# VH-VL binders against Coenzyme F420H(2) oxidase (fprA), part 7

Target 1, 148 residues: Coenzyme F420H(2) oxidase (fprA), of Methanobrevibacter arboriphilus (b1a7s3r263to410)
Amino acid sequence: VTIVYDTMHYSTQKMAHEIAEGIMAEGYDVEMFFLHEDERSEIVKSILDSKAIAIGAPTINDEPYPSIGDLMYYLKGLRFERTGIKRKAVTFGSMGGKGGTPASLGKDLGEYGFDVVDTCEVYYVPDEEENKACFKLGQKLVEEAKKI

## First folded at step 19 (VH-VL)

Design v3 (from u5 with light chain N35K)
Fold by ESMFold2, fold request of step 23:
Structure v3 (fold): chain C 148 residues (1-148), chain A 119 residues (1-119), chain B 112 residues (1-112)
Amino acid sequence: as target 1 above (148 residues)
Amino acid sequence: QVQLVQSGAEVKKPGASVKVSCKASGYTFTHYYIHWVRQAPGQGLEWMGRINPSSGSTKYAPRLQDRVTMTRDTSTSTVYMELSSLRSEDTAVYYCARVYYWGSGFDYWGQGTTVTVSS
Amino acid sequence: DVVMTQSPLSLPVTLGQPASISCKSSQSLVYSYGKTYLNWFQQRPGQSPRRLIYEVSNLDSGVPDRFSGSGSGTDFTLKISRVEAEDVGVYYCMQGTHRPYTFGQGTRLEIK
């Protein structure tokens, strides 16, 4: 399972870590990538080798941050809808306004050929219940990926 | 609670290789990047490179990229740094260090491993 | 590579008096989202380096509040309001905005 994220105030990183904990609790390995540190080619290679992905980003003025848009544009060009494998996906993120980034990313991933199973969005910083939801999201992603 | 424990001091001949280990504990090993920084006697700090423990992906300082290899073993929560074709100028204390958040430096450091290269 | 220049390189200070260390980068350290990745480290004699301040002005956990950081763009300052005996050591600035990461040459703080 591949997790890719961007973050502004650590909130999305916290969510990514909780999702990863949920995946690992099910006995599966996670490869985690931060968009500003890791090479896009390595990220895409990991996604191609995975049956499941999680993509996260915060919002700026109710729009996704530009860094995640670069990755999404690249994924669009890879034509996942033509592979015959319907990879599972979740999206997640933090918001400071009306939000909608996880839903927008989910819509785009669906158009690119992913089966988007769920989304998770929090206001600013995840609380304890939201952390639990992220953990469960990781478990759900694995459960859905096993059906492939 | 967070600890980075490094392997012991090494004495090597020029032309040899050295492999230093760094065992992490007190946190989820795969969540944070591990970097290596060295310090020659009486000198400042030099960044050598880093590894993403979840993927094994690496980036190295351009000065060293032809001689440095970093690996990790997730089952033992250990990273390794190997420096080949050793020269006397490689005599230094080698540190592993953890990055909590990108760009914000190193929140935990290993105790250091002294590597001495002498003929 | 981004060059980080510290001044002074040697800083003798009377116990209980303030100290100030300057760090200047060869290019702007401002990154995406307006974040500036300038960090400060302390290395006490015989010890590993320890982070004091991250992102210009944020004190790391367990760092006394007599330490403070400021600056923007290319010019940064570390201040100690009242130097104590335990503050003896070498102080480094480091930029995390550009690759490779680079450190200043260090400022040796001593009690005179």
Scores: ipSAE 0.566, ipTM 0.845, lowest interface PAE 1.9, mean pLDDT 87
Fold by ESMFold2 at other seeds, last read:
Structure v3 (fold): chain C 148 residues (1-148), chain A 119 residues (1-119), chain B 112 residues (1-112)
Amino acid sequence: as target 1 above (148 residues)
Amino acid sequence: QVQLVQSGAEVKKPGASVKVSCKASGYTFTHYYIHWVRQAPGQGLEWMGRINPSSGSTKYAPRLQDRVTMTRDTSTSTVYMELSSLRSEDTAVYYCARVYYWGSGFDYWGQGTTVTVSS
Amino acid sequence: DVVMTQSPLSLPVTLGQPASISCKSSQSLVYSYGKTYLNWFQQRPGQSPRRLIYEVSNLDSGVPDRFSGSGSGTDFTLKISRVEAEDVGVYYCMQGTHRPYTFGQGTRLEIK
């Protein structure tokens, strides 16, 4: 499973870590990528090799996707529906305003050929219950991916 | 509690290679990048590169990129740094260090591994 | 490579007196979302470096509040309000905005 994220604060990183913990608790490997540190070519290769992905970003100035849009454009061009496998996906993020980035990303991923099985959004920093929800989101992603 | 425990001191001849290990404990190994920093005797600190433990991907300082190789073993929570074609100026203490959040420096450091290169 | 320049390189200080260390970068350290990745480390004799301050002014866990950091853009300062005997060591600034990461040359703090 491949997790890709951007973050303004530690919040989205913490969510990514909890999702990864849920995936690993089910016995599956995770490759994690931070958009500002890792190479796009490595991220895309990991996505192509995975049955499931998690994509996270915060909402910035009430606009989704400013920092993740390049990746999303690239994924659109790859025509994942043509691979014969409908990969599973989740989206996640933190908000300081109106929110909605996880839902918007999920809509786009669905149009790109992914089966988006859930989304998760928190206000600012995840609390204990929100951390548990992110953990369970990782478990759910694996459960859905097994159906492939 | 987070710990980074490094392998012991090494004495090498010019032209040889050295491989230093760094075993992580007290946290989920794949969640945080591990960097390597060295310090020549009486000198300051030099960043060598880093590894993403989840994917194994690496980035190296340009001055060293042709001679340094970093790897990891997720089953033992261990990263490795290998420096080849050793020269006397490679004599240094080598540290592994963890980054909690990108750009904000290193919150935990290994104890250091002294590598001495001499004839 | 971004050059980090510290001054002074040697800083003898009387116990209980303030100390100030300057760090200047050859390029702006401001990055995405307005974050400035200038960090400070302390290395006591015979020990590994220890982070004191991250992102200009945030004290790391367990660091006494007599330490403070300030600055912006290319000019940064580490201050110790009252120097104690355990503060002896070498202090480094480090920029995390650009790759490769680069450190200042170090400031040796000693008690007069």
Scores: ipSAE 0.619, ipTM 0.858, lowest interface PAE 1.6, mean pLDDT 87
Fold by ESMFold2 at other seeds, fold request of step 23:
Structure v3 (fold): chain C 148 residues (1-148), chain A 119 residues (1-119), chain B 112 residues (1-112)
Amino acid sequence: as target 1 above (148 residues)
Amino acid sequence: QVQLVQSGAEVKKPGASVKVSCKASGYTFTHYYIHWVRQAPGQGLEWMGRINPSSGSTKYAPRLQDRVTMTRDTSTSTVYMELSSLRSEDTAVYYCARVYYWGSGFDYWGQGTTVTVSS
Amino acid sequence: DVVMTQSPLSLPVTLGQPASISCKSSQSLVYSYGKTYLNWFQQRPGQSPRRLIYEVSNLDSGVPDRFSGSGSGTDFTLKISRVEAEDVGVYYCMQGTHRPYTFGQGTRLEIK
């Protein structure tokens, strides 16, 4: 399973870590990528080799951060609907105001050929209950991917 | 308690290779990047590169990229740094260090491994 | 590569007196989201480096409040309000905004 995220502070990173813990609790390996550190080619390679992905980003003044937008544009061009595998996906993120980035990313992934099974959005920093929800989201992603 | 424990000091001849290990404990190994920094005697700090422990992906300083290799073993929570074609100017203390959050430096450092290259 | 220039490189100081170290970068260290990734490290004699300050002015855990950081853009300062004997060592600034990461030359603080 491949997790890709962008983060403004550490809130989305904390969510990515909790999702990863849920996946690992089910006995599966996770490759995690931070968009500002890792190369897009390595990220795309990992996504292509995975049956399941998690994509996260914060909301920044009602605009996506450019690097997540560039990745999404690239994924659109790869035509995942033609691969014969409908990969499972979740989206996640933190917000400081209106929010909605996870839902928007999920809509786009659906159009790109992914089966988006859930989303998770928190206000500012995830509390203990929200961390548990992220953990369960990771478990759910694996359970859905096994149906492939 | 987060710890990074490095392998012991090494003495090498020019032209040889050295492989330094860094074992992480007290946290989920795959969640944080590990970087390597070296310090020649009487000199400052030089960043060598980093590894993403979850994927094994690496980036190296351009000065060293032809001679350095970083790998990891997730089953033992250990990162390795290998430097080949050693020269006397590679004599240094080699540190592994953890990045908690991108760009904000290293919150935990290994104890350092002295590598001496002499003929 | 971004050049990080520290001054002074040698800083003899009297116990109990203030100390100040300057760090200047060849490029702005402001990154996305308005974050500035200028960090300070202390290396005591015979020890590994230790982070003192991250992101210009945030004290790391366990760092005494006599240490402070300030600055913006390309010009940054580390201050020690009252130097103690345990502060002897070399201080480095480091930029984390650009790749490769680069360090200042170091400032050796000694008690005179």
Scores: ipSAE 0.625, ipTM 0.862, lowest interface PAE 1.7, mean pLDDT 88
Fold by ESMFold2, last read:
Formats: structure tokens, C-alpha cells, sequence
Structure v3 (fold): chain C 148 residues (1-148), chain A 119 residues (1-119), chain B 112 residues (1-112)
């Protein structure tokens, strides 16, 4: 399972870590990528080699951050609907205002050929219950991916 | 308690290789990048590269990229740095260090491993 | 590579007096979200480096409040309000905005 994220104030990173914990608790490997540190080619290769992905980003001024947009545009061009595998996906993110980034990313991924099984969005920093929800989101992603 | 424990001092001849280990504990190993920094005797600090422990992907300082290899073993929470074709100028203390948040430096450092390259 | 230039390189100081170390980068250290990744480290004799300050002005855990950091863009300063004997060592600035990550040359602080 491949997790890709951008983060503003550590919040989305915390969510990515909790999702990863949920996936690993089910006995599966996770490759995590931070968009400002890891190369896009490595990220795309990991996604292509995976049946399940999680994509997260913060919302800046009620809009998705552009770095995620570049990745999403690249994924659109790969035409995942033609691979014969409908990969599972979840989206997640933190917000400092109105939010909506996870839903927007999910809609786009669905159009690109992914089966988006759930989303998770928090305000600023995830609380204890929101951390548990992220953990369970990781478990759900694996459960859905097993159906492939 | 976060802890990075490195392997012991090494003495090598020019042309040999050295492999230094860094064992992490007190946190989820795959969640944070591990970097390597070295310090020649009486000199400042030089960044060598880093590894993403979850994927195994690496980035190296351009000056060292032909001679350095970093690997990890997630089952033992250990990162390895191997430097080949050693020269006397590679005599240094080698540190592993953890990045908690990108760009904000290293919140935990290993104790350092002295590598001496001499005839 | 981004060049980090510290001054002074040697800083003898009288116990109890203030100290100030300058760090200048060859490129702006401002990055995404307006974050500036300039960090300070202390290396006491015979020890591993220790982070003092991250992101210009944030004091790391366990660092005494007599330490402070300031600056923006390319010009940064580390200050010690009253130097104590335990502050002897070498201080490094480091930029985390650009690759490769680079350090200043170090400033050796000694008690006169």
C-alpha cells in the first residue's frame, strides 16, 4: 500500500502515520512518501506496483495545494482505467477553513479509474477519536484491496 | 524514548569499504527519514544523504553519490551506511540522525561512529 | 550548493555576558507555506551535535530559554542572553530548504 501526502502543520503527516499503523496492523507493507521530499517518479512507480493507495493533502485558503495537483494530473495521464485492475483508494486531509480536499481528490481519483472507498478530514490537528478513525481507515483500505 | 544506537569504531585501509549501522528504538521506524552526517577531525559537519525507511529510497550528497550506499532493515529497525573506496580524507565521525518534520533539522542523533582510514 | 556563512568563527566571551552569532545564506531559505528552514545546533566538546533551534526561532525541547533565534530570508542570528560555562562548544547553522542540506562553518564559543 502506497501513502502519499503533503502537510502544512504536521496534521496531515499525523493522519498518514495513523493510516499506515492501521495497514501494518493487518500485516501489510506500507510505502510512505512526502511530496516535498520524495521524487514523483518513485511515488508513481509505487502507486503502479500497488493495489491500494491513500492520498492526503491540506487545504490552503479552501483550495487544494498545487503540489498534489501536479501528481493528480500525472495520474490522470496514466489512464488507470485501462490496466484491468481497479485499485482501491482513500483520501484524507486537514483543513484550516472550509476544507473539502479529500472529497475533491476522491472525485478525481474515481474519474481516473480508482475505487475510492472512503475519506477522512479533520480540522487542524486530529484528536484522539480522529486518530482512531484514521487507523480504521487504513484497515478498511486493506480489507477492500483483498477483494481484487 | 527515542534512541539511535550506532555500531562501534572502525579502522580501515585506503580502498576498503566500511558499513556503519544505526538501530532505532522508541518510535515507529518507517515514519521518519534517517540522515547521515559526518565530521572530519577538527572540521565542521557534512551532510551525506538520507533514506526513506518505508520505501528504502535514498538521496545522496552529489559529492559522495558514487561511493555511498544506504539501506535499511525494517524487521530490526536498522539503517546502514556503506562508504566504499575509502580515502584518508574519509576519516571522520559518522552520525545518523532523525528528521521529525521536513526541513527542521535533526531532533535525535546517534552517538557517532569513528572511522579511521590509514595505512 | 547553498553556502552558509557564519560570523564570527571564534567567539571568546566573558561568563555572564551576552553572545551573538550571525548566519547568512547564499539563497533565500523561505519555502512553501511561508516556512523558513534555518536551524541551529550546538556541539559540546566530545559530544554529538544537539539541535537548539528549528525553523528560525523555535526552541527545541530541553534548551534553556537564554537561547533565542531570529532572522528572515538570508540573514539569521542566534543569541545567548547570558553565557554559562556549559555553553562552551561549537555552534552550527543549517539550512533545510534546499538540497543538499548544508551547514555553516561553525562558531567556537569559549569562555575568556
Amino acid sequence: as target 1 above (148 residues)
Amino acid sequence: QVQLVQSGAEVKKPGASVKVSCKASGYTFTHYYIHWVRQAPGQGLEWMGRINPSSGSTKYAPRLQDRVTMTRDTSTSTVYMELSSLRSEDTAVYYCARVYYWGSGFDYWGQGTTVTVSS
Amino acid sequence: DVVMTQSPLSLPVTLGQPASISCKSSQSLVYSYGKTYLNWFQQRPGQSPRRLIYEVSNLDSGVPDRFSGSGSGTDFTLKISRVEAEDVGVYYCMQGTHRPYTFGQGTRLEIK
Scores: ipSAE 0.601, ipTM 0.856, lowest interface PAE 1.8, mean pLDDT 88
Fold by ESMFold2, last read:
Structure v3 (fold): chain C 148 residues (1-148), chain A 119 residues (1-119), chain B 112 residues (1-112)
Amino acid sequence: as target 1 above (148 residues)
Amino acid sequence: QVQLVQSGAEVKKPGASVKVSCKASGYTFTHYYIHWVRQAPGQGLEWMGRINPSSGSTKYAPRLQDRVTMTRDTSTSTVYMELSSLRSEDTAVYYCARVYYWGSGFDYWGQGTTVTVSS
Amino acid sequence: DVVMTQSPLSLPVTLGQPASISCKSSQSLVYSYGKTYLNWFQQRPGQSPRRLIYEVSNLDSGVPDRFSGSGSGTDFTLKISRVEAEDVGVYYCMQGTHRPYTFGQGTRLEIK
């Protein structure tokens, strides 16, 4: 399972870690990538090798985010709808205002050929209940991926 | 408690290779990047590169990229740094260090491993 | 590579007096989202480096509040309001905005 995230504050990173813990608790390996640190080619390779992905980013009203936009553009161009495998996906993120990035990413991933099984968005910093929800999201992602 | 424990001191001849280990404990090994930083005697700090422990992917400082290799073993929570074609200027203390949040430096450091390159 | 220039490189100080260390970068350290990744480390004699300050002005856990950081863009300062004997060591600034990461040359603080 491949987790890819961008974060403006620690919140989205914390969510990614909790999702990864949920995946690992089910006995599956996770590869985790931070968009500003890891090479896009390695991220895409990991996604192609995976049956399940999690993509996270903070909500941004006015700032373009070339790193996640570039990734999404590459995923669009790979035509996952034609691979014969409908990979499972979740999206996640934190917001300080209006929100909606996880839903938008989920819509795009659906168009690219992923089965988006859930989304998770929190306000500012996830509380303990929201951390547990992220953990369960990781477990759900694995459970759905097993159905492939 | 987060801890990074490195392998012991090494004495090597020019042209040899050295492999230093860094064992992580007290946290989920795959969640945080591990970087390597070295310090020549009486000198400042030089960043060597980093590894993503979850994927094994690496980035190296351009000055060292032809000679440095970083690997990890998730089953033992250990990262390795190997430096080949050693020269006398590679004599240094080598540190592994953890990054909690990108760009904000290193929150935990290993104890350091002295590598001496001499004839 | 981004060059980080510290001054002074040697800083003798009387106990109880203030100390100030300057760090200048050859490029802006402002990154995406407006974050500035300028960090400060202390290395006491015979020890591994220790982070004091991250992102310009945030004190790391366990760092006394007599330490403070300030600055923006390319110009940054570490201050110690009243130097104590335990502050002896070498201080490094480091930029985390650009790759490769680069450090200043170090400032050796000693009690005179």
Scores: ipSAE 0.646, ipTM 0.861, lowest interface PAE 1.5, mean pLDDT 87

